# Ledger of designs, part 167: miniprotein binders against a2bj90

Target 1, 235 residues: a2bj90
Amino acid sequence: MSRSARRKTSALNTVLRVVEVFASIQGEGPFTGTYSVFVRLAGCNLRCPFCDTRYAWSLEAGKPLGVEELVEEIARYEPSLVVITGGEPLLQRHPLNSLVEGLESLGLRVQLETNGILPAPARDEQLWRVYHVVSPKDVPVRVPGAKLHPSWVDYARATGRAWFKFLVANEQHVREVAEYVAKLGIPRSRVYIMPLTPEKLDMKELLELHSRIASLAVKWRLNFSPRLHLLVQLP
Short names: E, the ipSAE of ESMFold2; O, the ipSAE of OpenDDE; V2, 0.75 times the mean of E and O plus 0.25 times the DockQ between their complexes.

## First folded at step 20 (miniprotein)

Design QB9 (at its last look DockQ between E and O 0.93; V2 from the best seeds 0.87)
Fold by OpenDDE base, look of step 20:
Structure QB9 (fold): chain B 235 residues (1-235), chain A 84 residues (1-84)
Amino acid sequence: as target 1 above (235 residues)
Amino acid sequence: SEEIRKRAEEAIREAQELLKEVIERAKKTGDEDLQWLAKLAEIYLRAAARAFQKGDYDKAEFYLDLALQIIEEAKEMLEELKRK
């Protein structure tokens, strides 16, 4: 390979397609309430009917940003956590590992949001060191093409740095989640259930839905994830 | 197609009628959990109708199916409450 081809391959590993960067509170999962910078990456391998970030489905919806420039932008917010989300962040795995390396060099904590279709990080990836919230789309809601990659269960056992977050509407969905995680050998302490909220829900209905799903979480001995950002009207 | 649109509109209307019956029966029982299921079905059926109006048929179908599942759960609960 020519020096020019190596430079082009190195440049591809240092550029991310980014939809948006913003500061807010982490509203979901084990880091709920944490002051966070969100990096929404472009491109998704799913087309969930209930997706609220459809604008991120195409890679072309993102702007190309250098990893170094993005690290500097994130650092200016002095975040307690960096949340990497998007469509599916792991579609950009190579430059994402470079981003994680840069952020960790500054002592920043990183959390990835993923649908769990793509393989978990390998031990030699920078992504191995970060926290992961995996949101399966095969249970209890069934999105076509969604299947949890088994390596996420192994990663969770090996590292203790993965949690599984499931969208639920009712007790039947919570039962299906409980059966699914038991079958896979996922500890209940790593499982979150979260309300399936449609768009334009009023605050009274939103709060009641949260209350009902939280009560089911207690009944079924699972963790509860709010949609805190919707409750407090933050991004 | 216009035929797919018409069938989806009919399915939403049928679900609205089923939901109306469940809401009326739920009010008569005074059971709070049953009243919640009826309300939950209403929430998702409204989401289906909004998606349909926007031409988002995948989203409309998803929320319609979810609403119908909850309506069926509410009917099962109504039959259990009659046996007590």
Scores: ipSAE 0.846, ipTM 0.934, lowest interface PAE 0.5, mean pLDDT 93
Fold by ESMFold2, look of step 20:
Structure QB9 (fold): chain B 235 residues (1-235), chain A 84 residues (1-84)
Amino acid sequence: as target 1 above (235 residues)
Amino acid sequence: SEEIRKRAEEAIREAQELLKEVIERAKKTGDEDLQWLAKLAEIYLRAAARAFQKGDYDKAEFYLDLALQIIEEAKEMLEELKRK
């Protein structure tokens, strides 16, 4: 095997299939309100009925981009946070670790969004050092095949760099979340509940749903996540 | 299939009729939380109906099931309020 062929084989580990890159505000979870660059990776291992980003389900929806090129593009935005999302970003785990390495070398803060089906980062992965918002889809919304991998709880305890975010409609859902996280040993300080918002809500409905879920968060002593980007009409 | 589509359409129609009754009864109670439950069921049932019209039957089923659960919660609350 020639030296050039070996280099071409290694270069394949630095390509990501990317649906879109854009600047906006992180609208959900612990970093709500932060000026962010979003990197939406293609491919998902779920087909959630309520998914907002169905256009990212197929790997073919993404364009191949070199990791170094992507790092340069992201850096030009001067983000306060880089949010890696998708589909499910961990389907592209190896080149994703390369992207994280590049971003961290520039001192950029990184947050990954994941459905938690694939295992949490190992200590020797670059992803070990970044922040994670894990959105399990097995409770209360019960998407088939969406079982949270238990390593995420271990990772959260070991690092303090993971939070768990749940879509809820009403108090019964919040009760189910509370029971679930208690059984798994996830402390309340790491748990967010967020309104399940279908398309085409007017602003009054959107605000009332936020108000009701926020009140439940206080009642159940959980953190509240808005969908701020919907309220302020940003992507 | 056509049979599955007809069953889904009938289920949505039946849920819409149940919701009309729940909304009227909730208004008569004056209970704010019960009226919110009725409105919440309407929100998700509307989402189910829209998804059905677009042929997105998985989304329609998800929101219909959610709406029906909330309708049942509202009906139970209505019965509790009658007993008081």
Scores: ipSAE 0.857, ipTM 0.933, lowest interface PAE 0.6, mean pLDDT 92
ESMFold2 (binder alone), look of step 20: mean pLDDT 83; pTM 0.793
ESMFold2, look of step 21: ipSAE 0.841; ipTM 0.926
ESMFold2 (binder alone), look of step 21: mean pLDDT 83; pTM 0.789
OpenDDE base, look of step 21: ipSAE 0.845; ipTM 0.933
ESMFold2, look of step 22: ipSAE 0.851; ipTM 0.928
ESMFold2 (binder alone), look of step 22: mean pLDDT 83; pTM 0.795
OpenDDE base, look of step 22: ipSAE 0.845; ipTM 0.934

Design QBs (at its last look DockQ between E and O 0.01; V2 from the best seeds 0.00; counts 0 for: pae E 17.5 > 1.5, placed apart)
Fold by OpenDDE base, look of step 20:
Structure QBs (fold): chain B 235 residues (1-235), chain A 84 residues (1-84)
Amino acid sequence: as target 1 above (235 residues)
Amino acid sequence: SEEIRKRAEEAIREAQELLKEVIERAKKTGDEDLQSLAKSAEISLRAAARAFQKGDYDKAESYLDSALEIIEEAKEMLEELKRK
């Protein structure tokens, strides 16, 4: 049996390691405000010091769920969007393609959250059809081992289904983002800057940070992503 | 079955060898993208090995497939870098 024939019959392409499934409002990026079901996948290729989902770093932190069962669970929420997130969802690329196929068969819209280290979807993948918010960790935050894979720029140009969301704390970070996206040929209309929130900000500090970064977004003519879920105290 | 276990163990070993080759080549090129991919493959492969040790062969193969895909992509990138 060819490698291709084994891939089609293996129950293995149909199991995801899932940390949690929950309904909320998408708080970040181009879909901010959308009623969404979040599927948080287990495992991450990074160890960002500012990560708020450290419990998802190990693939073992997730439970094995069948794709079909997961599609049924998601559909019960009647979501306006399905957000695939986690540590790094693309570490489970094969069963993730199967999940996307199942969700799209129900007419559900899907958005992936990725750190952009792994290659963008190829044209023959189900993932090619979904929306992607890429959150690079090389610029400006310089997480060790983070690098944006070049294929995401090509994917964004080819499909118009990708946006780039950068974590920023100050004007120097915004400058570095502006220079970086200009160098890569990423259109400014596809770039979001988002507040880098350290742990344990109170609501006043959080609002002040949002105000500062939003003002920098206007000054530098970039899109602003809130952390809306933190501002409205949702998951 | 013991045969499934043996095949999965062999597949993980082969993937470890492929990953080692990619890591060595990535270090020689100094390409940061390749290093990042190699690290991602390492994480997936370690998860496959842990799942295998627990007798969770379905998880082991899922993570192995993910690791192999990343290794294949890293190999393609290495061949492209040699042509430049």
Scores: ipSAE 0.034, ipTM 0.471, lowest interface PAE 3.9, mean pLDDT 88
Fold by ESMFold2, look of step 20:
Structure QBs (fold): chain B 235 residues (1-235), chain A 84 residues (1-84)
Amino acid sequence: as target 1 above (235 residues)
Amino acid sequence: SEEIRKRAEEAIREAQELLKEVIERAKKTGDEDLQSLAKSAEISLRAAARAFQKGDYDKAESYLDSALEIIEEAKEMLEELKRK
């Protein structure tokens, strides 16, 4: 078969390990508030102590699901945005590119959430054309092994389709983020700071933390990301 | 605290049984809107179960309340379809 025909056949036959598919609101980053379908892929290359989705850490937590079947399921929700998340979706890079091809063929807008350890998309990947929210875990939270791959900055500059989102708890963290993004040449317009939420916050504490981090975002001239789904109690 | 946990556990289990019945009935109708509504209830109830496992009973209750509201709406749609 030709390369083009083989690529199409391979995409239709590939399988993803999927933990869950569900509709909700995108609660974080530049697409906050958008009616979305979330596709949570299994497997993660980090063990963050603050992770809310620890059930997705193991690749074995995912059910094998064919790309064509998954595209059909997603389309039934009629989403305004498809959010591919996980664990770390780029651990399943090959079948993920197939999923993106299928979703784009139906005109569905796609956003990927990644910790940025694995490289940014190459120009010949389907992932090149989708939006990315990159959440580095090496600064300020310093998760071991969580170094941002430098290709993400190059990708953001080349395409305009990547934003960088950082978990912060206080002003010292915000200062560290500001210095880090300046050193890497990431423009402030592409940077979001988001509250690092410890477990067992009540609603009052959650709102107070949001207010404090939002005020710091204004002070430091960075974008603010809420965790809107927590504030409105959606999945 | 243990009494609260036991009540939450029982409430979630009861909702799970009701949801299974609603999902099965919705599939038999072939109505896509009703099946989507049943799926939304399932998502909310899974969130309740996850919050319960974490010991966050406030979140579990909130998600459970949402699931039960959606289940009631689905039951109303099922009764309307039966009258056709």
Scores: ipSAE 0.000, ipTM 0.168, lowest interface PAE 17.5, mean pLDDT 85
ESMFold2 (binder alone), look of step 20: mean pLDDT 83; pTM 0.779

Design QX1 (at its last look DockQ between E and O 0.94; V2 from the best seeds 0.88)
Fold by OpenDDE base, look of step 20:
Structure QX1 (fold): chain B 235 residues (1-235), chain A 83 residues (1-83)
Amino acid sequence: as target 1 above (235 residues)
Amino acid sequence: NPDDEDEAQWLLKLARIYQRAAERAARRGDYDKAIFYLDLAIELLEEALELFSNPEIRKQIEQELQTVKERIEAFKKKLEEQK
């Protein structure tokens, strides 16, 4: 293999398409309340009609950033957690593994947000070591082309480092989630339900919706994910 | 049951929240998002209709359901015009 071919393969593993980097509080899932740096990657394999980050759907919406530069940028915030999100972060799997390696070398904890369509990390990937919040888009909402990859259930069982977060509007949605996770053999302790919030809700309406879904979480013995950032008016 | 009435009133309120969200999305040209929220509104209105026994309230919900269905068809047409 020529020196030129090795340089092209090394360059492909060292650049990410990044939409934005910002510090905030993790508002959702098992790490709710954690001071976090968010890295929103560009590109998505879905077109969810309810997506609040449509600007991240195209790879071209992201800027090319070197992994080393991005690690340095993230480290300056002194985060308690690095949250990698986007459209679908696993579309950039190779440079994402390099990013995780860099962040872990600094002792930073990493959480990935994924739609679970692409295969879970393999044991030889740096991504195997991080935390994952998987947000299936096939239940209870049915996004075309969404299907949870079975390897996420196996990964969750093997590592204990995955949780599953579902958007719900009513008790029927919660029932469908309960049936779905039971069928897949996902432990209820790894399941979060989160209110399906439209943009620009009134705070009173937002609080009432949170209250209703939280009560359903208790009734159905599931974990509740708030939209804490919306409640406290953070990014 | 008082609990069923409270739940039914909440479902109506939530359906209306999604209808307002749909109209906001449609004003931006996001007709796919608008249709999605109106489909949710239909599910909630149908569930509320099962819980209400009052004929006047039922009639109002049925009228609201019809209006939402008409809006969905209008937005489907608009979505096809964007392709």
Scores: ipSAE 0.864, ipTM 0.946, lowest interface PAE 0.5, mean pLDDT 94
Fold by ESMFold2, look of step 20:
Structure QX1 (fold): chain B 235 residues (1-235), chain A 83 residues (1-83)
Amino acid sequence: as target 1 above (235 residues)
Amino acid sequence: NPDDEDEAQWLLKLARIYQRAAERAARRGDYDKAIFYLDLAIELLEEALELFSNPEIRKQIEQELQTVKERIEAFKKKLEEQK
């Protein structure tokens, strides 16, 4: 078949293991407030104790969906942003690149969420053009086995399409983040600190924690990420 | 210093928020999450202790620290039993 026809046929046959697809608001990071469709992929290479989405850890938690079918499902929501998350989406890297190709052919913007253990996209990958929010898990929370792959810093500098987001509880955590990003050469403009928020926190405590961490962000000249979906009670 | 007292009281409040979160996690059998939150609570209690001068308040915080450390050891045993 022709090169063009082979490419179309490949996208039709590529399969992802998907836990859930749903519409909501992106509540975190640089795209906070954007009407989004979330695609949660199965499988994770970490077992973070604070993880809110433990049900996505196993690859077996996902159902196999064809890329074209998934693109059509996503498009029906008419999203302003498609957020690919998980587990760790880069465990399904090959079919994920096919999904990105399909979404971009419809003019849909894509953001990936990753723990940054696997390497950043290569220049010849569709993922190269996608926005990335990288959440390293070795600072300050120190999840065993977490190591940020150094290619993410190179990728962020080369493309301007990656940001780094850190969970913090207090000023000592913020200091550790500041030291970590300085050591790696990550500019402050690319760094977000976000409140480490337990499940089922009452609204007054949630707001007070947000206020305290936001004040630290100003003090340390870092960006602040809310957990907006918690504040407005969305998934 | 009134700002140090406000910060110290916030740190105590946050430590207790994480202690409650740890107990909720333990009730679900998520002992790794429970230990994680108790470790955070210890960090916050130790930080608060550095800001209080009153010996009665310091004694209460030190007793709370000991209780949290004992709870961590209990949860570590439960986590190992799940393996």
Scores: ipSAE 0.859, ipTM 0.937, lowest interface PAE 0.7, mean pLDDT 92
ESMFold2 (binder alone), look of step 20: mean pLDDT 85; pTM 0.831
ESMFold2, look of step 21: ipSAE 0.851; ipTM 0.934
ESMFold2 (binder alone), look of step 21: mean pLDDT 85; pTM 0.831
OpenDDE base, look of step 21: ipSAE 0.862; ipTM 0.945

Design QX10 (at its last look DockQ between E and O 0.95; V2 from the best seeds 0.87)
Fold by OpenDDE base, look of step 20:
Structure QX10 (fold): chain B 235 residues (1-235), chain A 83 residues (1-83)
Amino acid sequence: as target 1 above (235 residues)
Amino acid sequence: NPDDEDEAQWLLKLARIYQRAAQRAARRGDYDKAIFYLDLAVELLEEALELFSNPEIRKQIEQELQTTKERIEAFKKKLEEQK
């Protein structure tokens, strides 16, 4: 391989398409309440009708940013956690592994948000070492083209570093989640249910919805994920 | 059962939350999002209808269901016109 081909392959692994970088509190899942830097990557393999971040669906919505520059930007916030989200972060898998390597070299903890359609990390990937919150879009909501890749169940069992977060509106949705995770052999301790909140909910309505879904979580012996950022009015 | 009535009232309230969300989405031309929230509203209204015994309330829910289904079909048509 020519020196030019090695430089082109190295350059492709060092640039991410980034929509936004911001500091906030992680509002969802097992790390709720953690001071976090959010890195929203561009591009998604789904078109969820309920998506709050439709502006991130196109790769062209992101700016090209070097991994080294992005690591330096993130480090300036002194985060307790780096949350990599977006459309679907795993569409940028190669430069994302380089980003994780850079962040871990600084002692930063990393959590990935993914829709679980793409394969889980392999043992030789830097992504194998990080935390993952997988948000399936096939149950109870049925997004066209959504199917959980089975390797996520294996990854969760092998590492203990994956959780599964499901959007729910009522008890029927919670039942469907319970049946789905039982069928897949996902331990209930790794399952979070989260209220399906529309945009611009009234605070009273938002709180009541949280209360109802939290009660269902207790009844069904599942973990509850708030939308804490919405409750405390953070980004 | 008082618990069933409280649940039924909540389901109606939640259905109306999603109907308002659908209306906001439709105003932006997001008909896919509007349809999604109206489908959720239909499910919740159907569940509420099973829990209510009061004939007047049932009649009102049935009417709201019918109106919601008609809106879904209207938004499906608009979504196709955007393609």
Scores: ipSAE 0.864, ipTM 0.946, lowest interface PAE 0.5, mean pLDDT 94
Fold by ESMFold2, look of step 20:
Structure QX10 (fold): chain B 235 residues (1-235), chain A 83 residues (1-83)
Amino acid sequence: as target 1 above (235 residues)
Amino acid sequence: NPDDEDEAQWLLKLARIYQRAAQRAARRGDYDKAIFYLDLAVELLEEALELFSNPEIRKQIEQELQTTKERIEAFKKKLEEQK
């Protein structure tokens, strides 16, 4: 078999454990409002108490899907953005790189959501070329086992393709985020603060919390991330 | 002054939002989530307490703080029983 044929055969046989694939709006971070297909990968290296997607924690929650099959399924939605999320997608790093290769071959724009514990992409990985929203879980709350790998800051500086998003409840949390990002050398233009929102919050309370955190973002000269999908009642 | 009063009332409101979220989580057996939200509520109540001078309001917040801390300890026991 030729090199091209072997690579195509490997992509066909590469498997991801996938919890769900669905179309919606990216509700958070720099791509807020974009028509997206979400690919939720199984497995997580954290057990965050506030996690809204606990059903994705176990690798066994995922169904094995071939990468080629998944690329074709995603393409049928005609997305403006493919959001790879989870659990923690980087736990399936090797087949994830194959998925990214397939999506990029179709001209599809890809964003990864990660807790940043595993290292940033290497220059020879397909993941090097995609966008990343990194959500550290060691500030302002300290989730056990959460520590941002320092390579993400280097990656952001080298590529301009990473942003850092933090859940906050009040101004003390925002101050802690500001101190953290200053210490790590993360520029304010790459930082988002987002309201720490419990599930099933009524709309009035949800809007009030958004308003308060958005005002803090302006005060502290940080970017604000809504949870737009909650405001418009989409998945 | 007006800004301190608005901030203090918001902190109380937010603490109660998290207390209700904790109750919902506990009803589902998610005691780690419940404890997380109650810990946030404690932080917010302590901050609000520093902003109020009225003794009756302060007493009410202190009672709410004590009740919340007792709920945390009860949920920690429930969480450990799940292990």
Scores: ipSAE 0.835, ipTM 0.928, lowest interface PAE 0.7, mean pLDDT 91
ESMFold2 (binder alone), look of step 20: mean pLDDT 85; pTM 0.834

Design QX11 (at its last look DockQ between E and O 0.93; V2 from the best seeds 0.87)
Fold by ESMFold2, look of step 20:
Structure QX11 (fold): chain B 235 residues (1-235), chain A 83 residues (1-83)
Amino acid sequence: as target 1 above (235 residues)
Amino acid sequence: NPDDEDEAQWLLKLARIYQRAAMRAARRGDYDKAIFYLDLAVELLEEALELFSNPEIRKQIEQELQTTKERIEAFKKKLEEQK
């Protein structure tokens, strides 16, 4: 087939199930404050009780979109960062690698959000060079079945492109996180603690919880992640 | 100790934040979320109880703990009915 026909055929054969695409600010983790386009992929391998995005749990919640068309949609926003999230994006690993290839060909920075149950990228995957924020759900908020795959620690050590983010409510939770990351050999510089915030918290309570968890981050020499989008009332 | 008093009052306040979140979730039928937040509230109330010496305050916390645990059991039954 000609080059142009092959490219069109590849786009039609490569599809992701996408719940939503929108522009906002990355509110959490190491890229906090960055103008971002969020791509929420359908499907999740967990049913976390605290999940804010239950509407993305089912694979059927996503609309099939061609990867090349999705790249074009994302590019129109002129983002500084593309955040791939979900559900659990690694459930759609193969077409996700195609999306990453397309975005990187345009010079766009990509960050993936994952619960870390599925293995970290292999060296030959496009995802190998993407930034990853890994949110284990087996500590302190012990979600059954949510075991962090050990390859994420190896990946983080090998590449420096993974960070680990934990929801915490109090100092006991922070102590549990500190013990967990020490046992796994995760350096403090790669660890974020973030306030466990229920939905519809009033602003005073939200700020007070942020302040308390930030103070604990300083005390325990861990990085603090806000939920900045909640503080500034963005999606 | 004023630091212990501040921490104890914060733990109570946070427990009540999670209790309210649990009740909002239960009103929507999200009993798994409700139970999760009530379990957090129990942890925080137990921690606060260790920091208070006043018998009247301790009794109030123990009553709040009991009520919260009863709600957890009630919501577990409702969650099972959703299965």
Scores: ipSAE 0.858, ipTM 0.936, lowest interface PAE 0.7, mean pLDDT 92
Fold by OpenDDE base, look of step 21:
Structure QX11 (fold): chain B 235 residues (1-235), chain A 83 residues (1-83)
Amino acid sequence: as target 1 above (235 residues)
Amino acid sequence: NPDDEDEAQWLLKLARIYQRAAMRAARRGDYDKAIFYLDLAVELLEEALELFSNPEIRKQIEQELQTTKERIEAFKKKLEEQK
């Protein structure tokens, strides 16, 4: 390999397309309430109609950022958790592994948000060590092209570092989730249901929807994920 | 059943929340988002209709269902015109 080819391959493994970096509270899933730095990566393999971050769908919406520079930027916030999100972070798997390595070397905890379409981390990836919240889009909301990769079930069983978060509107959606996870052999203790909230919902209506879905979570013996950032008016 | 009536009223309210979201999306040209929320509204209105016994309320829900379905078809056409 020529020196030019090695420089291009090294540059591809060390640069991420990043839309935004910001500090907030993790509003969703098992880490709800955690002071977090969010890294929103560009590019998505889905086009969910209900997506609140459509501006992140194109890779070109992200700026190229070096992994080392990004690690330094994140570290300045002194986060309790680093949340890697975006469109679909695993579209940038190679530089993402390098990012995770850098963050873990500083003792920072990392959580990935993924739609679960791409394969789960392998044992030799740095991503194997982090926490994952998988958000399937095939049930109940049936987004075209969404299908959970089966390796996520195996990863969850092997590591205990994966949870599955589902968007729901009513009891029928909760039933569909319960049947789906039972069929896949996902333990109920790893399942979160979250209210399907439209943009710019009134706070009274938002609270009522949270209450109704939380009651269904108790009834169906599933975990409840709030949209805490919406309830407390944080990003 | 009072519990069924409370649930039916909630489902109707939630359907209307999604309808408002759909109409906001449609005004922005986001017809895919509009269709998605109207499909959810249809499901909720159909479920509410099964729980309501009052003939006047049922008639109102049936009319709202029909209007919602017509809007879905109109927005599907608009979505195809954008491709």
Scores: ipSAE 0.864, ipTM 0.946, lowest interface PAE 0.5, mean pLDDT 94
ESMFold2 (binder alone), look of step 20: mean pLDDT 86; pTM 0.840
OpenDDE base, look of step 20: ipSAE 0.863; ipTM 0.946
ESMFold2, look of step 21: ipSAE 0.845; ipTM 0.931
ESMFold2 (binder alone), look of step 21: mean pLDDT 86; pTM 0.838

